# Ledger of designs, part 233: VHH binders against o26223

Target 1, 191 residues: o26223
Amino acid sequence: MKLLWTSQHIKVTVHIDGKVSKMDVLEAIKTRRSIRKYQDREVPEELIDKILDAAMCGPSAVDERPWHFIVVRNREMLEKIPEVHPYGAMVKDAPVAIIVCCDSSLEKIPGFWVQDCSIASQNILLAAHSLGLGAVWTGVYPLEDRVEGIRRLFSIPEHVIPFSVIPLGYPAENPGTRDLFDPDRIHLEKW
Key: E = the ipSAE of ESMFold2; O = the ipSAE of OpenDDE; V2 = 0.75 times the mean of E and O plus 0.25 times the DockQ between their complexes.

## First folded at step 16 (VHH)

Design P164 (framework vhh_vobarilizumab_d1)
Fold by ESMFold2-Fast, scan of step 16:
Structure P164 (fold): chain B 191 residues (1-191), chain A 118 residues (1-118)
Amino acid sequence: as target 1 above (191 residues)
Amino acid sequence: EVQLVESGGGLVQPGGSLRLSCAASGFTFSRYDMAWYRQAPGKGRELVARITYGGSTYYADSVKGRFTISRDNAKNTLYLQMNSLRPEDTAVYYCARDSYETWGFDYWGQGTLVTVSS
């Protein structure tokens, strides 16, 4: 099935406003913004594959890599997310969302799956941005009501914990850039 | 200390109007996105409207065309003008400090009750 395509050996050229864009890592980090308004345009499966490949490349405690991902394109399912996630209103307007999950059976060291799945979530945001898409991290874990709601909605097994819901699409807003560097938060050699 | 204090709630009949206010303190108001959320009895909390620090607005489908979110940076105040009110708008309305980069966790106030009933 085309939804089961592997990202291995797939080469994709990304076009932004009709032009090829090559964003370096530092630029991607500095210019990435949370995007909550999306164009009514489908996101190609090839781009989702590249994003998920990047998500799985993050560092992981004892290389446990507990990540699993649910790709949601079904409009009815996307429209139900705001019912169980109060800050997820924008998800119903997105063409696709990725649910980052943690398979507790893959955990080798207790508690580090939270950091592992945070890294995977951030890699999704950066990869999406580098490919001309916009995305936003909506938090699920550790809020019990959101975890239970998302689990029920997507038939997630008891040993798997939904961590974040990340809607993504072609951006329909440009929030601009921020100057976030604060030297007062840098302490040399001691607090 | 971040503080958000809502006011302007009350009882109104269907078709009526109310204006909610939120007084913000403890942060540089002009640098943050702001939002109104609501929670009706038996329902989860939902986003009603959002306004960015740049002035762009977002509205839930249920309130588009009826509600208007605005801000006054000089007064550190957020507003929600609610017109053509319906019984289903009955809820506690919360002012929230939001940002483009939050994970769906932000500060919000204690809420103000809006009841739409005859």
Scores: ipSAE 0.013, ipTM 0.332, lowest interface PAE 8.4, mean pLDDT 85

Design P165 (framework vhh_vobarilizumab_d1)
Fold by ESMFold2-Fast, scan of step 16:
Structure P165 (fold): chain B 191 residues (1-191), chain A 118 residues (1-118)
Amino acid sequence: as target 1 above (191 residues)
Amino acid sequence: EVQLVESGGGLVQPGGSLRLSCAASGFTFSRYDMAWYRQAPGKGRELVARITYGGSTYYADSVKGRFTISRDNAKNTLYLQMNSLRPEDTAVYYCARDATEYLGMDVWGQGTLVTVSS
């Protein structure tokens, strides 16, 4: 782990020198990109805890908070995800993945859990980005074959619905930023 | 109409090379991440390589060091250079547009067959 010690020392030096930039919320939103290539580095548990805390801070319909999270670090399990998720090939190369789930027994108003879990998923992506990590949202719900594949792989109960699989790690790619502002999609006062 | 059209597939001997091309039309190619997938007989589609609009690349372990993905934004064309081909690389190769972070690929080409055999 000699290379990890060198990286940690550099990070401490940058903090002491006051050169560490804090990412503004708008900057985080505008510069976040899907990251599918990761460094061969472990993600500390403290960072996963911060990300999951951020995920649970999202609003939910009637404060139902139906989300549950599965944190997957086991290499064998990560390598099996592409077998049940055709666009999840990058997950096997990630040091960790978070599976966002809905516990339907916690649902207070029918159908809004999709919005709740979407908010949690986006907060995971933004929090990861703000902490220097890269992540990508791979869709599970509402694709029935992916939902059942993930459910079987992780022994998820029938009343729990897997919503998304989010691999994350230190980024090994930089796709640049996107300029997506389109004023033609903004209507003042009326359509 | 948004379209992806693959070409360059064919029969090749083990150890040989092929270059696949994917012509994109109907969208601003330079603003999208692109990928190559393959599907062997009786198997599901598997990711081979991705390239972001910024030029960053990802490769499946089975092709790392042998295949190179590249793009020409001026020609709206995606490429896959395949070297040191193996019988296990035999598949229909698909070009795909990665427009979504949620579902993955949203536009697919028709595919081009690559057969590696003596």
Scores: ipSAE 0.013, ipTM 0.335, lowest interface PAE 8.4, mean pLDDT 85

Design P166 (framework vhh_vobarilizumab_d1)
Fold by ESMFold2-Fast, scan of step 16:
Structure P166 (fold): chain B 191 residues (1-191), chain A 119 residues (1-119)
Amino acid sequence: as target 1 above (191 residues)
Amino acid sequence: EVQLVESGGGLVQPGGSLRLSCAASGFTFSRYDMAWYRQAPGKGRELVARITYGGSTYYADSVKGRFTISRDNAKNTLYLQMNSLRPEDTAVYYCARDAYELGSYFDYWGQGTLVTVSS
């Protein structure tokens, strides 16, 4: 027998490029896809500000909130990212990228900064999607060569750890949606 | 469980035709891009044809004009119509679900279906 999860919808209304978009939270989560192809269009600073505001609203272990963000719009710098990140080839074609970082001096509980920065990264992806943009999370931590490569490229201090690189822009592809619900992964009362 | 079951392979003469079928279950078939791959003896796996959930098609240059990929969402079935078959089309043919979210990885289920083109 399959378990059916029921949920209530929470409606969110967002103004995008002068138009009103209606998307409930569950719809946003279920329809977000990784986007790796972007239009040759600049992303307004106001949208980046909204995305970063959403990133900082994530829960954090003992409210340590260790995240810092680098916003990269410089074409030359974006084109250098693939040299230190093998799976970041799409970044050179993006109008902007956000680098999510951890300031280790703010860490209160060892290791929980990884969860904190993961939450911030996912909020960036969801916020971008809700604003009509596409984005993809490219992993940096815990791959030491990528961590050090990104650190040197962006002059990141030794006590700060680059966690992810997220290129974003107006999408030039539509991969559609996926059916990922698997009731076999849900256990009632016990394993 | 996601399952893809291929059928329709066999022995055929050069210039002949075969139709491959792939029965899909365990997921919402209409939401996924689907593909046919093949692997010939001593060679790596090759993408033959792809069809998006929206119906757009792609073909390898080696099969353009000879093969047609199609889908029937009501029957959860993917097809490959192969015409004007050549000895170099001899391979095991695999039905694959496109996992674009994972970097365009495909899962291969079952043993595939063998197509042999020979006199």
Scores: ipSAE 0.000, ipTM 0.138, lowest interface PAE 12.1, mean pLDDT 82

Design P167 (framework vhh_vobarilizumab_d1; at its last look DockQ between E and O 0.45; V2 from the best seeds 0.00; counts 0 for: pae E 8.1 > 2)
Fold by OpenDDE, second read of step 17:
Structure P167 (fold): chain B 191 residues (1-191), chain A 121 residues (1-121)
Amino acid sequence: as target 1 above (191 residues)
Amino acid sequence: EVQLVESGGGLVQPGGSLRLSCAASGFTFSRYDMAWYRQAPGKGRELVARITYGGSTYYADSVKGRFTISRDNAKNTLYLQMNSLRPEDTAVYYCARDADELYGPDSFDYWGQGTLVTVSS
């Protein structure tokens, strides 16, 4: 069964039978949407591995690579995440979630870990999308209540900072595409 | 133009029930996450409940088990069923549309004018 997502310009064909249509990087970037509805279908470990591989391929400040990843498949734990994360409501419906964390002991330059983990998180989203999965970035840091909630829930050490929770699954919705290009945000040579 | 119009507020006794509605217009309602916020006198605005366009829900701890957020996409309407109301639930309740941002209440780009809920004996 082929799930066809048609936008005006880009057709993304997701094969339900495990065959993932390859898309180029620009297509992935332009057509990616936050997905908050998922099929009742497990995500193969192989796909998660590919996504995590992609997550670790981004640049980091002075190559500090401070990121850690918690892969959550346990149903009970997935169902608890929404209790401490207001933007995590859909996590309970996902077959898997990735929690992106920073090990502060790996930080070389203060503050850049946010950029590093953001890059990792975005790569997760793009990789997921390119593999025919839907995902959404739910921010944890810098909101203290979410950080502490996730920390306690997953027994994360004090020196490790949960950054984002990213539920993933085969999409059960198609939000469509957006045109976000704004020429007014482009300045030539100077402001 | 995007519009959110709350209704259903009023005076109710402790232990009573109230149902709020938010009529949405000017956008494809079914594609947006929606939320209820409230602001009590002298306090900041706080998230009460959130519902994704997919139907997943979140509740603040203070209202869990008592409040139910729901939506009717055919009617472009968001609801908040409030049961077992308490005096501390007294506030102006706001309907909000999520702009699909990553963080906090600032992720909501449109708000209604609010409807007052007063819980008092």
Scores: ipSAE 0.376, ipTM 0.736, lowest interface PAE 1.3, mean pLDDT 89
Fold by ESMFold2, look of step 19:
Structure P167 (fold): chain B 191 residues (1-191), chain A 121 residues (1-121)
Amino acid sequence: as target 1 above (191 residues)
Amino acid sequence: EVQLVESGGGLVQPGGSLRLSCAASGFTFSRYDMAWYRQAPGKGRELVARITYGGSTYYADSVKGRFTISRDNAKNTLYLQMNSLRPEDTAVYYCARDADELYGPDSFDYWGQGTLVTVSS
């Protein structure tokens, strides 16, 4: 890793030998599967940073960007998630989870935050997949018991709405590729 | 219309065996992950076993080594072979199709009506 200095007092890093694999976007979308079994292997902070960068690149209603992310690596906290989300048992086995939240004080158009946070959540899944990780979107909102359980567990303030919990790690399963295209779902000009 | 129809439930003694079947129709069976869930009285539904499109399997710890999930794509049928049955295996067993991205356990979007398995001396 090399450092380059400029007159603007900006630390510039130049990488001359990257080994990060890249995946075509259509391939990523078509081959991504929900992964619920993970290797006993840490996910480097650098990969989480790239995933969150991708999450924040999504469009949002009038550029409101209402999302916040909680990165959870603490074993005791990950192990407590099933206590408020009984179908989230795989989260305790993940090396890390990301909680996608809406800060309602950032809303500029009421009610579009669900779309905004869904876009961020899907970008997390695709970015993880492109980096050789597996992830799954476990639903929180609109299931009120899950919303309140996660809010209490992570001390999330009242104006912030937990939307999804996304455990991720290096996959320990391979569900295979599915061909789900259905032309009967496509309507030209009219229903 | 998507349909999942379970069969093969019944009353068995501890240590016995039972084979559950799930007949699938109304979708391209071979392109979906499938699972068995169970629900004992007073409890939530729990994952028993899952089989992916590619044939990979997952089992809950409570059934590992005793139950075997399999699929026959030519017959659009999912199976659960249940051996060495115990009283705690008593539950309604549900066949489920994985939607890949939804709420709840493993994001399953279609469920059968269930078949009762009772393990009693």
Scores: ipSAE 0.013, ipTM 0.360, lowest interface PAE 8.1, mean pLDDT 85
Fold by ESMFold2-Fast, scan of step 16:
Structure P167 (fold): chain B 191 residues (1-191), chain A 121 residues (1-121)
Amino acid sequence: as target 1 above (191 residues)
Amino acid sequence: EVQLVESGGGLVQPGGSLRLSCAASGFTFSRYDMAWYRQAPGKGRELVARITYGGSTYYADSVKGRFTISRDNAKNTLYLQMNSLRPEDTAVYYCARDADELYGPDSFDYWGQGTLVTVSS
């Protein structure tokens, strides 16, 4: 049995049989994997809303929160993404994709929008995983050809920068988990 | 151009052994995590084993103790030593660059064509 705290903001389950809660944040972080194979099954709008809510809860430099999101469900549009993103072939097979964007007019401090949008992207991946979905971050920024290709495909204004394309769906693969802890990268008190 | 070419598959009897090889080219092999996946008819792809660029290994429970993943960075080659083979190990085995690096010019996840392993009497 494990006793874990339950609150309005943190939900962990008391397990009498010794099982670990799916709502454990540390477990979610450690077991999240990039998923590129999806079931032929629609993702409910409510789940996308929960994922986007989580994306917007990330920390942001000087509270600029420059992120905007495009939700793409249209099959014809998803099929065109690989034409402008050479490593986005899996997107055409996903039921939905989220494009994370920076609205540069919201930027208060130069350059930190990249970190803000990275945090939003990671929150999308973690939230998707926690809801039983799989997702993968495909890189757009800072590769200028991909940025301009995505901008043109989705009619994104010049002052808005597409940062990442994240296809998601119910997973049709299980890549297992990673064992990445390396104590040699940890330095106590100083280098 | 990134290429992964598997070899070493074939027909073996239960209890036998096979060694699979994967020749990698078009990227700095020593800087990437590598993996073996397999797919049986009517099943999805499943992870068999991973090896990090630092040499740490992971195995699926179904193969732990029987399979050994290794790499030769000087030869840009990934290996899977398969011992005590069982009929349920029958599948097409795929070499993959198992990188969580998806936001860069070299973030391409590449799969080889696969090599068939059949375990039967």
Scores: ipSAE 0.015, ipTM 0.314, lowest interface PAE 6.9, mean pLDDT 83
ESMFold2 (binder alone), look of step 19: mean pLDDT 83; pTM 0.834
OpenDDE, look of step 19: ipSAE 0.019; ipTM 0.335

Design P168 (framework vhh_vobarilizumab_d1)
Fold by OpenDDE, second read of step 17:
Structure P168 (fold): chain B 191 residues (1-191), chain A 121 residues (1-121)
Amino acid sequence: as target 1 above (191 residues)
Amino acid sequence: EVQLVESGGGLVQPGGSLRLSCAASGFTFSRYDMAWYRQAPGKGRELVARITYSGKTYYADSVKGRFTISRDNAKNTLYLQMNSLRPEDTAVYYCARDAFEPYSPDSFDYWGQGTLVTVSS
């Protein structure tokens, strides 16, 4: 069954064999949306590997690369995440989630790990989208209750900071596209 | 249906105090972070204070030491105690659920209709 999601600008042809056509980087950026509904379909390990590879390709401050990733497929654990992340309800419906973490012992310049992990998280979203998956960035840091909740749930060491939880799956919704370009936010040479 | 209803706004002199309330219904209040936002005339909506479901509080720098956010889960009510009010605090104040999800613009927060706070001599 070819689920043709026709949005005005993105023909995502999901082939029966699970192969999704590749999209270019600009298309991925412009058409990516947060997806919170997922099909009852497993995500192949190969796709997760590609996503994680992409996650590690972003720049980091002085190349500190402080990120770690927890890949969660266990249904029980996925169902527990909403208990410590009240806005992560969709995680229980996803076949897999990636938890992006920072190892503070790898940090070379204080504070830049947030940027580093943000870049990694965004790359996960873009890669997922380019592969025909839907994902959403659920923020953990800097909300202390979420940080400690996720830490406790996954027995994350004290020197490691959970940053984001990103559920992934084949999308079961199409929120459409947005035009977010605002020329008023562009300043030439001076403010 | 999720509903948030603010109350307690009004006119107050500089240095005065007000207490805002937000009555929540249609969801399990105790499981959600809650926040107060405000929007002054001609300005964008800004975060004033946030309280997690576990009771941790966060404040905008502009209101630290003057405002206190709190919640009563038994009453499904969010509060904002505002002390030492200033003219620059004049705004419509909104109660919000799920107001602080930094990178989820596609998620719609639930908002009240707002309550007007005017600080003027």
Scores: ipSAE 0.020, ipTM 0.301, lowest interface PAE 7.1, mean pLDDT 88
Fold by ESMFold2-Fast, scan of step 16:
Structure P168 (fold): chain B 191 residues (1-191), chain A 121 residues (1-121)
Amino acid sequence: as target 1 above (191 residues)
Amino acid sequence: EVQLVESGGGLVQPGGSLRLSCAASGFTFSRYDMAWYRQAPGKGRELVARITYSGKTYYADSVKGRFTISRDNAKNTLYLQMNSLRPEDTAVYYCARDAFEPYSPDSFDYWGQGTLVTVSS
């Protein structure tokens, strides 16, 4: 049984600070940084919808697409995440967090859901960056205590595995860019 | 209120030893990786040693075999045992609560005030 949304707003306009940056894919990948400090400013639902759309567009092993997402805006719930996630202290200061989950009932090939959920997590980070937001991937799986702690906090059923917690918001820090290209890691024709 | 308070620094002769302590409060110490950093006069901060919540240790090449990082979860205390000290070990030593994530390099969310170590004849 499904519930259908019957209420809608016909006249809602979303405004973003200044003009949206026109960033190509390579630029987005190279300039994305983990952001842990956020402005006291709400993220519009339209931007979260765009981010989740991008998350679901990643490649998936045998097209199993096992991902589910929990969008958390409730301050009391965000404040409880650090109690079960030692590196999630910044989550309580974010306006919103996305929990990436695997529904194991959708798994077609054993073990590849980890790669699928990693792809979804990275797409969330890239999409957020392209929209002028900052985000950080905080790891849940494969750390058993974090997995069970997050599951209990958000009433996640036993067949679903929480994979990552990604707080996001408008950035309140600028860590700059990194030059990570290392030609010594590239081998031609053979090792 | 998260607090990290370092102690144990001082003046020591080359070849001597010191033990630094970091008293942690305001968070569940046993659930966090911890690190020691140092900053010499006129230089940037460098990682000295890291210990995971599970007790696995990592060291900078400059201190391997001379320094030992350890933790006491019952006392919420981090330690750095420094042996065979050299003049180049002279620095302010900082305790850090690691905000490390597998996909976020060099991530730290809280630092102590530091303790000065001077190695001089």
Scores: ipSAE 0.007, ipTM 0.218, lowest interface PAE 9.8, mean pLDDT 84

Design P169 (framework vhh_vobarilizumab_d1)
Fold by ESMFold2-Fast, scan of step 16:
Structure P169 (fold): chain B 191 residues (1-191), chain A 118 residues (1-118)
Amino acid sequence: as target 1 above (191 residues)
Amino acid sequence: EVQLVESGGGLVQPGGSLRLSCAASGFTFSRYDMAWYRQAPGKGRELVARITYSGKTYYADSVKGRFTISRDNAKNTLYLQMNSLRPEDTAVYYCARDEYEGWPFDYWGQGTLVTVSS
């Protein structure tokens, strides 16, 4: 997708008591939550461009960078996503959604495109959070019915695989912080 | 494996009350946010209420003031107290480990049916 603004790096700022401070990367990772309820407010294209810039900065196997993105703002199209994605009901209420896709013609190492697109998806979620937006990851690949449903709905060519649908907007809920650290999953030296 | 087992559903008249329970196993219950979802026939699943690991609660606008979510970490059990029930509350209610972002088959219980009819 063509950027509307300069190729500047993403800048993270948080407003606290009328003051502006930067959100630490660890803070962003630990405080990001899935957001499924959105305000009736449009997301500026400027912010979408920043999010997509961040998405494309992820590591990629043999630098294949197979990701492509569809930005969906059309209300009729957003309302049709739940018809082909049974757990995507919140998408119809979002002002915008990003569909992460893999162009299989760019694949250099078999199977690594899944990891590449997962990384891009996570960067979208973190970038959205850092910019004051809420988002949620909804899985498409490897569920063939969802893959084909999304493909037909958005006229995606056969060599391109829809990977995830990520609705986003200004959050209308605040779930708070989670504590997920589990030391039983950490093994020293051996299993 | 993660298991969630719901109970407490049934038939009630409008204005009645029910308490749903969810017995959790296979994970450290006290570390996770928990939620109740519901699904009416022919509709998708919707969030009803959620409770964080720290006890903070959130409710859908349709149930605010009528439903109360709570947890007992010692018993690994999640509860939903439902008061002033309406016909529109008729649905299968599902317990979920919050922020379920994978396959829905793995982390949902069988559900418990709540029917509110006159």
Scores: ipSAE 0.000, ipTM 0.184, lowest interface PAE 13.0, mean pLDDT 83

Design P17 (framework vhh_7nfr_2)
Fold by OpenDDE, second read of step 17:
Structure P17 (fold): chain B 191 residues (1-191), chain A 120 residues (1-120)
Amino acid sequence: as target 1 above (191 residues)
Amino acid sequence: QVQLQESGGGLVQPGGSLRLSCAASGFTFSRYDMSWVRQAPGEGREWVSRITYSGRSTNYADSVKGRFTIARDNVKNTLYLLMDSLKSDDTAVYYCAKDSSEYFGPFDYWGQGTQVTVSS
């Protein structure tokens, strides 16, 4: 059990032994960081299932739940993602990636699918972190070349919009924690 | 070695136009998103615009949206910024920036910048 002490005394217990560390929701939110380096270690299917379960628990506009998920473990496919997604370089190093997509046919109110898929994506990040994994949100939408690149690569139908690519793995880096609280962004009763 | 060299800056009147260029070398230009950033006197660096590696998608800061156009020529390894309807607030040193392959935000490399001055 290597206790990595973060400067704010938040014990991020990186369980080297595959034990799922339990953290509360506030801890998960506060300590989550984008992780772009991964160990040469497979992610158990059970963890992916938990993450996907979490991804589907977020709210959506009028409960439209437009999201679909592609789970990618194939090494060749992971290595191809950076070719169409420049900011996805780390995907080639991850043991698995989740592609969050929107089925436009499920959209009930125009435009809210972005929020819906964002919530799903964030839940993936939080869930991953809470499970001792590292992940990063790499944006696909709304950049057309990335959208079409991912679409072609994974044979995604035209009515389905790839939204994000989220590589996951056991973290091989520790960026530390950030304090992002800014009281100047808080307005009481009125602006 | 990565090199970015900006050009095309100058003095222009409000409402005028300028075209900035950035010559890129030392990396595979066509594989990277590119950005323009600017720094006004006494201010921090502000992101202005981005273009994807293929040139198919562009983004703009709200302050320049509708007035500026980012473009690129991957054959010439050149990034462009077309600036129309220039305002005094656009006065800044403009930098060409290579996007990181890892994440949005920090840029790997910057040019020396080119001065743009908008004044009557």
Scores: ipSAE 0.022, ipTM 0.399, lowest interface PAE 5.3, mean pLDDT 88
Fold by ESMFold2-Fast, scan of step 16:
Structure P17 (fold): chain B 191 residues (1-191), chain A 120 residues (1-120)
Amino acid sequence: as target 1 above (191 residues)
Amino acid sequence: QVQLQESGGGLVQPGGSLRLSCAASGFTFSRYDMSWVRQAPGEGREWVSRITYSGRSTNYADSVKGRFTIARDNVKNTLYLLMDSLKSDDTAVYYCAKDSSEYFGPFDYWGQGTQVTVSS
């Protein structure tokens, strides 16, 4: 038997349904999938705090860290998200959603907040997965109708830009993992 | 399986009009923003128009503003493109496209297309 590819693994302690387990960072990245079906089960505040801590640990241009987060648990508010976000139908069934926002007053270098908020969004997805939760990134920015819909729904000030809506919960589906490695996209020394 | 089937293309004289239709199946049509995209011979794909899931907002490429109208019928699961004052530059294969389910663009699914030829 010859393996085409091998790597070193870094193990991380993970809490899954109250039990402690270990997951390699590469394993977490490779096995994370978008989850749109959730159990009717509350997500503890402690896990949301851990996820948001991870979100804020991302790199940021000139260390501007422009992100702000809205945690939505109110069922009435979650049920209104699909009215302003066409891909947010699953949000009404999630126990909680996180809205990733950029406070433009914290921006130190123009335009890089999009990358900053993308990093924060991905960290939320990976942290949720590592903690035994499922989540999905639903896009808001740069679609102006969604930006304004979410802004009005959650009373977001004009200088703050909603970037993504991420519903999360205990997963009620288990999609398989994918092998996406394509060596033809890797160029050595030159294009 | 998501399926998109375009129809309504054909040969038309400059200044003429056409109505394109796209029949959608395999997903909850009323929940998704929809777009029309075109590809002229030897050219790349050009986004033409978008309509939100509710029909309340529409957007158009500068090249077609004032001449084209996008519409949808959520009961019939059908997307439309009404094309007026057609020009030779509008000659292309027109595709119906379902927007991404996770974030915007590129599109998740494309139909087979319908040919529009504007010629005298």
Scores: ipSAE 0.000, ipTM 0.125, lowest interface PAE 18.0, mean pLDDT 84

